VHH binders against Probable chemoreceptor glutamine deamidase CheD 2 (cheD2). Designs and how they scored, part 15

Target 1, 172 residues: Probable chemoreceptor glutamine deamidase CheD 2 (cheD2), of Syntrophus aciditrophicus (q2lsl4)
Amino acid sequence: MNSKAIKPSCEYFLLPGYIFMSPEPYLISTVVGSSVAVALWDADSKLGGMLSFLYPFRESSAESTAIYGNVAITYMVRMFREEGAKKKNLRSQIFGGAESDCCEADQIAHENVKTARSVLKKHGIKVISEDVGGRLGRKIVYNTFQNEALIYKVNTLRNSDWYPYDGQGRQA
Key: E = the ipSAE of ESMFold2; O = the ipSAE of OpenDDE; V2 = 0.75 times the mean of E and O plus 0.25 times the DockQ between their complexes.

## First folded at step 4 (VHH)

Design v15 (framework vhh_vobarilizumab_d1)
Fold by ESMFold2-Fast, scan of step 4:
Structure v15 (fold): chain B 172 residues (1-172), chain A 125 residues (1-125)
Amino acid sequence: as target 1 above (172 residues)
Amino acid sequence: EVQLVESGGGLVQPGGSLRLSCAASGFTFSRYAMAWYRQAPGKGRELVAGIYSGGSTSYADSVKGRFTISRDNAKNTLYLQMNSLRPEDTAVYYCAAEGTRFVYTGSTTYTYDYWGQGTLVTVSS
């Protein structure tokens, strides 16, 4: 474990619909409710990144975007392989998919988690950890050097959980 | 302060060899994908060879079999071994380090985070 490897300036706040990966060690922060975040890590090179998606699956390629789990995960796996990562060394972690009092949001949460699992399995990527479901929102801080996450569970996702944000993951 | 400093360029006859070096400082060299680009007179900049952080390499068709890219992470140095040089290899050669990548809405936008000043290679009799 090397908790001192990441410089304080190497922080990034991940927004829904984004995929982030850096050759520099980063602390990536995000907030998920019914949405899902996936961390991907190369055990050999220690390359790490994270994506956040809102919806599970989009069949139409003309309108494909990273807000859909199948598109985002497939794109991120490609990014890692272009950097020389081998599938056998890739590890993933899944976060989010919290249920709400709204029946429709509950269904999307379940489908988002199911999609993350199925797409990662399709690509042969090992899922080593999950923190999914339940009724609590999550604030996540992911360390790309160590492939470790700190998870804070919250009863209500407030405006202060989403705002302010910047590319460094710091309060403005 | 980030720096990439190329060296090893010069004048060589057709069929000759040169080894280019790029000394890197100010960033975590071993974690970066590195590349050699070149720009010939009157042409755009083109990718010559790339090497990923994990050691895998890629080459432009025009140089495959003649050029070899390598890295020494202990010395923070990138190399390009150029064999069987041809007049069309004449160009300014640039060292580049691939920076942070992010994707929004399924599209990719990224640029090399760091670039050297270049070193001139002239292949002429």
Scores: ipSAE 0.205, ipTM 0.557, lowest interface PAE 3.6, mean pLDDT 82

Design v16 (framework vhh_vobarilizumab_d1)
Fold by ESMFold2-Fast, scan of step 4:
Structure v16 (fold): chain B 172 residues (1-172), chain A 121 residues (1-121)
Amino acid sequence: as target 1 above (172 residues)
Amino acid sequence: EVQLVESGGGLVQPGGSLRLSCAASGFTFSRYAMAWYRQAPGKGRELVAGIYSGGSTSYADSVKGRFTISRDNAKNTLYLQMNSLRPEDTAVYYCAAKTRFVYSGSTYDYWGQGTLVTVSS
């Protein structure tokens, strides 16, 4: 008998360039266009989290921050290991990298997805699911309790797509 | 809805004392590392003192032996006891919070608005 899981009561809105994880069950919401989100989950401890990055790699003159995929993914793996997660039990999911009619956004989208796959492979982390590419933006609600994501595809990312974010980094 | 609100700043004579408080809300305070930073006119922000969730503390060399950082998890409040104050301690003092569960590249995730400390005769 399969019982449906109760949804977590805690919510977190993930901003671009951030990593969030918790040992407590959370619904993590984010919005991605040409950017990429990566969910990471420990099958043993049920520790779950998500990152959102904008660019594939840090340029030599730039600060090392989570807006870069290689930095963000490597840092999130370290965060999980510091909480006791073993790499063999880690599972990942990749979202985003939508292409636009603009050549620059198209190139970044492709490189972001490629970077996510490459860095996760480098760390020996299994990618169990992908929802990437195409021309539609995505709203993602990731459930750390079940390791499941709800994905809403949208033709245009609007101000309302960032609700409940209030512009101050706080949820409305 | 995370908020850090500092209080206790003011004007004090050299050699005097002040106690700063930081009231925290909107997060599980006991899970966060907390710190006091300061910014003097024309300078960047510098770490003054830090306290980890387990109670371990660290201090900048310039304040060791004079300042004491402490926390009250039941009241969601961070403190900085400042003794033997010097003119060079004049700055806006900021409360900061960092969880091991959030990262963006910043040293601390949440900041207060600051409280001004002026040490002058």
Scores: ipSAE 0.319, ipTM 0.721, lowest interface PAE 1.3, mean pLDDT 83

## First folded at step 7 (VHH)

Design k17 (from k08 with T100D; framework vhh_8k46_1; at its last look DockQ between E and O 0.01; V2 from the best seeds 0.00; counts 0 for: placed apart)
Fold by OpenDDE, look of step 7:
Structure k17 (fold): chain B 172 residues (1-172), chain A 124 residues (1-124)
Amino acid sequence: as target 1 above (172 residues)
Amino acid sequence: AVQLQASGGGFVQPGGSLRLSCAASGFTFSSYAMGWFRQAPGKEREFVSAISWSGGSTYYADSVKGRFTISRDNSKNTVYLQMNSLRAEDTATYYCAAKDRFVYSTLESAYDYWGQGTQVTVSS
C-alpha cells in the first residue's frame, strides 16, 4: 500500500437501482448476483461513483428508473458531466452478472452485462476492467477516489440478490 | 458453521476497565459489520456499539460514548470492545453480532449472526 494513498473514511452501501457519486473519497460497498454494478471515474477530478441496476433495458421514458441499466448508466454519465467531467476522461468498471440455477436468471445476468457494455460504449466511455459472469455472487468495495475495487466472490448471497429478486431494488 | 465467541467479561469495580473480544469464524469476516449489544436482567437487549467492515466507521450508543471504543482486526477475525470508566449500569450480558453487507446498524434485527453472551458485572 502506497503510504501516500488517501484512505477513505466515509462509507456508503449501494443498493440496486441507485446511483452514488462523490468528489470526496468514499468506499462504496455493494452486492451483486444477477445484477450489475458499474463504477465510473474521472482521473482529472478524482470524481468517482457507482451504480447498480437489476434489469438490462427499458425503452419507455415514463417508467425509466435506475433499476434499468440503460437508464442508470445514462443518468450517471450526466451527473459526471454536470460536475465538469469530460467523457474522454471517464473510465468505467463493470461488476456482476453472475449466473444462477434458474435459466431465466442466466438470461437476465447476461443481458445485464451486455447492456452495461453497450451503453458505456455508446457514450464513448472506456471499460478498463470487468469482473463479470461466473456462478458466484460478488461483494464489492469501490474506492471513488482511486478507482480501485475489492471483490469478494461468494456463494452465500441472499435470494434477493438473484433474479427475479424480491423487490429490494429501487422502484419508481 | 458460523461462530462468534465472545470473551473478556468479568467483575470490576466502578471506574474500572474491561476489554471484550469476539472471535468470528465460518463467514467472510471482512465483509461484515460487527456490533456489540448488551442485556441487563429484566431489560431489553440494547445496542452498544458497531463498526463497519473496514473499521472506518464506528457508532456508539449515547450511554457509552467517550467511555467505550470498538475496534476490529480483520486479520484475526476479531472485534473488540474496550470499556473504560465502567459504571454499575453497564452491568449486563454482552453479545457480539455480525451484519452482512459491510455497514453497521443499530437495529438488533439487522444482524445475521449472534454469539454467546459474556457477563460484565460492575459492582463495588
Scores: ipSAE 0.434, ipTM 0.756, lowest interface PAE 1.3, mean pLDDT 91
Fold by ESMFold2, look of step 7:
Structure k17 (fold): chain B 172 residues (1-172), chain A 124 residues (1-124)
Amino acid sequence: as target 1 above (172 residues)
Amino acid sequence: AVQLQASGGGFVQPGGSLRLSCAASGFTFSSYAMGWFRQAPGKEREFVSAISWSGGSTYYADSVKGRFTISRDNSKNTVYLQMNSLRAEDTATYYCAAKDRFVYSTLESAYDYWGQGTQVTVSS
């Protein structure tokens, strides 16, 4: 009998404007403040991935950049489908959108969450979990194989916040 | 050693066309998305276009959308950039680059391998 649980063997550090997915088990780490991260998972094949975006949307004449929520989500769905996933089997989770005392930043946070919900709904993709809003930033470690996230809420996000328990800095 | 060999540059009048090619060796071509970047003298290198590992998805900078077409032939380990309706501002050295198929970004830091470039000059 196999006595060990299957664990992700690799780590990926997700920066804003990047999309990463993998057919292999991965731990994907990221930090979000007013920005939003979206995890996407194919229940059939266990393909999992994550994106992080800073701004809600950009319509016509947009660059092909994933710093905008509508672009990032649409492009990640294309990536999953190109690997064989069907939209009906995709499940999503939304994280971030922390509010601040600045009215402009608070509006961006709210708009980012609304955009994630709207675009995922437009694609017919179920949102099975949300951890959004509030006043605290988030450090997230997403397990692509199990489709599970560990969320650590922090008062201030910094480069070192990706590893709050052991004091190490960001790994390359 | 990984090699990306860009070719097909040259001199062309405004409104003209060129086709760039980038032959790849030293890695599994189908494991990589391919991209084109360009750099004019005195300017920062900028994203032009990218194509997914299978060719099923293509991406373009706004400045070239509708005029340039990226394509790939995995049997020949080659990516192409068809450049139509060329303008003076398209004058640059064009670089092809390769990125892991599971990563998407327009930033050059996301690309693992780079070609030496081919010069495109658009002059009246």
Scores: ipSAE 0.685, ipTM 0.815, lowest interface PAE 0.7, mean pLDDT 86
ESMFold2 (binder alone), look of step 7: mean pLDDT 82; pTM 0.822

Design r09 (from r02 with G107T T108L Y109E T110S E111A; framework vhh_rezetamig_d1; at its last look DockQ between E and O 0.50; V2 from the best seeds 0.50)
Fold by ESMFold2, look of step 7:
Structure r09 (fold): chain B 172 residues (1-172), chain A 125 residues (1-125)
Amino acid sequence: as target 1 above (172 residues)
Amino acid sequence: QLQLQESGPGLVKPSETLSLTCTVSGGSISSGGYYWGWIRQPPGKGLEWIGHIYYSGSTYYNPSLENRVTISVDTSKNQFSLKLSSVTAADTAVYYCARKTRFVYSTLESAFDYRGQGTLVTVSS
């Protein structure tokens, strides 16, 4: 959420299938159901970011789309490295993976969480917190400077839980 | 308004070096908010990222190409360039130069917000 320490222009709503990071303090907001969000943070530079992915895995290297967890996490690690972060200094948090009555959505939720854990471990990135599973969706506000998340669990993700956003993920 | 224009030969012989230059107008490549990069699309296939460069000289390459690719920048000419060595028929593609944002990603297509018109480079004996 917007605090006195973070300027109103430093709020970003993260759409599904997107990665956002910033060297400036930001509040990153998102919602997840069976999807998974991953926060990534470098304490040295206070570089922080979040991604949200819908589906666990893509085998093909010909397409680099962040809707797949293995692609999104690997790409975000590259984005952090390009900004000067070292993998050993990165810390991560995993959110989402709510279960569903629908067999396909329930399987996706479990596989999304498993993929996030597996890919982060493969990169040697410690997962310092998880808030995953259960039946409830999540609204998340992540403070990149403090590396802290506020989580509100909801039974139903309503249209009123969304704001209009431009192609940059900012409120239009 | 920012514009990017590819230039270079459209025909390259196998085993030789593909060389392209991108001229940027309506903006400066020395800005700190962007990378400057090359992507390509082989016939009938999706877009492939080749690499990008920060204006100070730091380069980042697709691991599948990194042993053959060099990207360079000339800030005095507001240009950046691609060299791809030891080409084969598999390197035939439309090549685009483009500006990449640093802080947002979703797809390769959306990450490059300004692109040239593209130039077809054919590798043929």
Scores: ipSAE 0.600, ipTM 0.803, lowest interface PAE 1.0, mean pLDDT 86
Fold by OpenDDE, look of step 7:
Structure r09 (fold): chain B 172 residues (1-172), chain A 125 residues (1-125)
Amino acid sequence: as target 1 above (172 residues)
Amino acid sequence: QLQLQESGPGLVKPSETLSLTCTVSGGSISSGGYYWGWIRQPPGKGLEWIGHIYYSGSTYYNPSLENRVTISVDTSKNQFSLKLSSVTAADTAVYYCARKTRFVYSTLESAFDYRGQGTLVTVSS
């Protein structure tokens, strides 16, 4: 069956610090500034999902939440494995990590991207596409079945989309 | 309708192992859509996630408890269990078994859609 002929049946808006996957075709929308989104896709089953994390690495063992890149990515990989996905069939895309004029925002953004790359590599997962860095925010629509993404780069995002993510209620 | 029910001793001595079982009715644990987990609420404190398990046996534990926690599943009985070793007074809490959708994840504590009535477990000598 031609994957391009299949239309997603549902839509989901992915919030920062969340992971979403579904065996059903979805359009996942998300917004990233300093944060990073990672799409994960099984080429065999056509299972797709996306995560969004805010901080690169969990500092302590006290919390295990998707706001941390190492936690989010590892957790998502496990979710896929639970669905029977093989690492060799997994493909990933990385989005985000835009620089900002504020404080340590650039550092966080860069480290987020670095973490995404390193963790995916650690899991032996191929990164087939990246759209990272720069100074623009990203509005992303990802098709979980086709593993295709639309990116709209924007000049303005909410302040909460940029480090230190004021108003998100999530802190490292 | 889905029902979760905790069972086990309400009193555990310090250094012993807390053991609870959750019996699920009105639905199958052997579903790809959900994790089955445990949360607790100490007196005067908020909810704390302990861990959860997928029907295949894949486990996820709170890092703060990881070394002491074991969660298991028995699909034939439609049950899953919690063991918490080396308990102290700090482990006194109302314990809940709960269900969580596995398709959405954020914080480990906040995504449960069903839970049991809870059972008080007191750690005391």
Scores: ipSAE 0.403, ipTM 0.727, lowest interface PAE 1.1, mean pLDDT 90
ESMFold2 (binder alone), look of step 7: mean pLDDT 84; pTM 0.854

Design r10 (from r02 with K100Y; framework vhh_rezetamig_d1; at its last look DockQ between E and O 0.51; V2 from the best seeds 0.00; counts 0 for: pae E 6.9 > 2)
Fold by OpenDDE, look of step 7:
Structure r10 (fold): chain B 172 residues (1-172), chain A 125 residues (1-125)
Amino acid sequence: as target 1 above (172 residues)
Amino acid sequence: QLQLQESGPGLVKPSETLSLTCTVSGGSISSGGYYWGWIRQPPGKGLEWIGHIYYSGSTYYNPSLENRVTISVDTSKNQFSLKLSSVTAADTAVYYCARYTRFVYSGTYTEFDYRGQGTLVTVSS
């Protein structure tokens, strides 16, 4: 069966600080400014998921949440492995990390991307595509079954999409 | 219709292991496409995802709890269970078992399709 002919059954909007995985095909939509989204895909099972994190790194496991890149990515990788995914079949895509007018925001954005790359590398996961950096926000639609993404780069995002994340964008 | 019911002791002493069982009726655990999970809500706090298990036995745990958490499934009884070791007062909460078709984790939020009524577990000496 041609994977291109299979349509996702559901749609989901992924917020920053979330990890999403489903055994069913999904279209995942997300928005990233300073934050980074990572798609993970098993080429064998066609299992796909996406995470979005706001900050690069957290050392303490006790306070670990998916808002941190090292936590989110590591956890998602574990999820895939538990589902029987083999490391050699995993593929990842990285999105986001746009710079803003705030200097600290730029640093966070850069570190987010760096963290994503580093952690994925640490897990031996191949990054097959990146759309990162720049000064534009990204609206992304990701197909979990096909491992395909549509990116719409935009000039204006909500303030909560940029560091420092406020209100709706900030998660505990 | 699917129903989930938590059972287990409502009182646990510090350093002991909290043990709960979720009994599922109106549906089978032995089917793919669903996660069978545990969540809790401490007094005055939001929901916290603990972990879940897939019908195959694959488990997923909250990183903050993973060292203390064990979730198991008994498909013959249509049940899945939670064990949380080395409990402290911080583990006092209403515990819920839940089912969901997709996993959404933020550390403090989890989506679910069905959830039990919840059971209060108090950690006290």
Scores: ipSAE 0.040, ipTM 0.508, lowest interface PAE 3.8, mean pLDDT 87
Fold by ESMFold2, look of step 7:
Structure r10 (fold): chain B 172 residues (1-172), chain A 125 residues (1-125)
Amino acid sequence: as target 1 above (172 residues)
Amino acid sequence: QLQLQESGPGLVKPSETLSLTCTVSGGSISSGGYYWGWIRQPPGKGLEWIGHIYYSGSTYYNPSLENRVTISVDTSKNQFSLKLSSVTAADTAVYYCARYTRFVYSGTYTEFDYRGQGTLVTVSS
């Protein structure tokens, strides 16, 4: 990634449950364990963005938010469409879903990846790259203009390497 | 400079519809990159996101209010509005209109960059 092509003010730290996109070149940084990040990119306009979700699927209800994969992906596609992007020109990349021996965390990781694939397929959006599963967490830096990701797979994620949050999922 | 001003009745009877208008001056609702929306603060509580609208008409609502909320925009008057139906005493709050960058969305809380001064709406018989 060429840092001279990115303005100093064009960096964004993506929290779980958030969606970010920009037509300007941005470096989007995020950290995923069993959670999943999805990059979405329109080659025609160089519009790019990334989302991060914690849990796989939620039926439409009062508690449906972008922390659920189906909701997050659907919202992001809507955001791209409002900018004039055509679904056929969108390309996606899926990251995360690290597995553990803990039955609940392992099941969530698998279901998160499955949800990302299913929802993107439902929208007719091509998945051009995946870096999912395995036992290692990931630190990701995504360049929205070039549609390029740097991925560091790490044996451990320290507290300083995670999104700040208060245990209620508010991601400050 | 950009200014947002709420207007509408300060007193609404239970079961009726709360109706507010936000007039935008010093900027255009049709400016790209922004959502226009409503938040409220019930007495003694934090801010609650109600919903927002893109100037093209696309809406995003708090799921807990979705069945009672309508947000609309009139770009020719540079205004947007809130209707909240079937109100109860629980809907008493200070209501703010706000502008949000479209680059960030969290589902239940949206980071806004400008808001109006707020208007108290009391639901009472």
Scores: ipSAE 0.014, ipTM 0.361, lowest interface PAE 6.9, mean pLDDT 80
ESMFold2 (binder alone), look of step 7: mean pLDDT 83; pTM 0.843

Design v17 (from v03 with S58Y T109I; framework vhh_vobarilizumab_d1; at its last look DockQ between E and O 0.41; V2 from the best seeds 0.00; counts 0 for: pae E 2.5 > 2)
Fold by ESMFold2, look of step 7:
Structure v17 (fold): chain B 172 residues (1-172), chain A 124 residues (1-124)
Amino acid sequence: as target 1 above (172 residues)
Amino acid sequence: EVQLVESGGGLVQPGGSLRLSCAASGFTFSRYAMAWYRQAPGKGRELVAGIYSGGSTYYADSVKGRFTISRDNAKNTLYLQMNSLRPEDTAVYYCAAKTRFVYSSGTYIEYDYWGQGTLVTVSS
């Protein structure tokens, strides 16, 4: 058998609809407009991760993917718990939910933030910081080991970061 | 360079015991979930037992009550105590460490480091 191992990395670029977690220290970067990113951190072991979702929730399992806030957050909490984290030791941070000049996009932005708060509360997970709302998009660089985020406010983002999605395919 | 080196395999009669060790280096051992897998002749690799970084353990049904996984973070070593061994436990046993977890749209990827394996043979 091939004994090859996957080499560790210190940086990860988080795409919308993805969840990333690692016991290794990482700088996780992402961009959010009306979408929401949630950082989750186990204060005891320094296990850290981040997710990004585009839409507030989905009730049907047929379409339940990490692009929906309720699914993404619930799944990430499960990932942490499987690694031995206790919910009482988890800390979360919420980013995003910027409004745009589109009425429906403004409602989705508000609903995304509401969903993140509601699902985290349902799991009994402390939200220790929020940087949400307003009209500016955000570039975020999250340090998983220290549980610290750098936030850069920006005037414009790619169209695919806003609801409704009105661009084309993304580049990874 | 990450290394996982298994030892302690050998030939044992049914009902006997063996203790496997896995020496780890090149990473912060205490932060990783660890597991033992085995591959019987002509079969695929299967989970035997795992231990999370926080210490909780889990076992395949076929080994519950007979095998005990443990870790010593001070020695960077993973152990598998195997009691009441049966011929069907014959396999190459592998140590693994889980490093990265990515999820999107039903796709879940675990990234692991693997050892080279140690052979356990249980026969009369």
Scores: ipSAE 0.301, ipTM 0.679, lowest interface PAE 2.5, mean pLDDT 83
Fold by OpenDDE, look of step 7:
Structure v17 (fold): chain B 172 residues (1-172), chain A 124 residues (1-124)
Amino acid sequence: as target 1 above (172 residues)
Amino acid sequence: EVQLVESGGGLVQPGGSLRLSCAASGFTFSRYAMAWYRQAPGKGRELVAGIYSGGSTYYADSVKGRFTISRDNAKNTLYLQMNSLRPEDTAVYYCAAKTRFVYSSGTYIEYDYWGQGTLVTVSS
């Protein structure tokens, strides 16, 4: 397939705690403050997807959802593997983890990024690009076929995009 | 235009065999996970078998060991070999192409292109 000839015809807005993948070319949009988004792409099949998580790590598997980085990334990797992706062909990008004026938010943001890096490394997946940290939120548009991303850094996001996400500091 | 056209259905005796085919067009077949579903009279649609784009397969417990899903990417065709057919296998069988996958809060959602189905009747 000539990558230049294929234009994404579909759009998807990725919410925190969600994982999205499609064999069709998509433009995935998402917003991240303290949270982190990870793009995963198979260089061989040109299959792409994206996940977004809010919290770094959950030890217990029984109540684990994709809001946790270790769960979300592991699940997405499984999805790709099911489609025949090989580790050696997988490429990842990490987005987000912005610091806010809240000290606790800073810790979560840092740990989110750390978790993303650690879990991807654990799965032997190469991180080819990162746009993380800082104090600005990110609006991201990711092309699943080209493995390219547009990032718009913004001063203002919704309060729900920053830790504590529900305003009460609760962990799901 | 996306098209999935099932064929191969018909009347067969218990213990008999059928091979279903699904001809796909309008999309890059080789990139898509595919699946067979069936809907018996008065029942909901259920998964029968699936095959990922990478070739890995999965089956409903009710058909394991009897049915085999396969694909020919060169022909843009999905197959379902059905052996040892039983009356309870009577249903309209649908071919589906998996268009997108969404996971959230323990829920996995698939979106599909669907064929019109082919009727399989297992009866003495």
Scores: ipSAE 0.815, ipTM 0.915, lowest interface PAE 0.4, mean pLDDT 92
ESMFold2 (binder alone), look of step 7: mean pLDDT 80; pTM 0.801

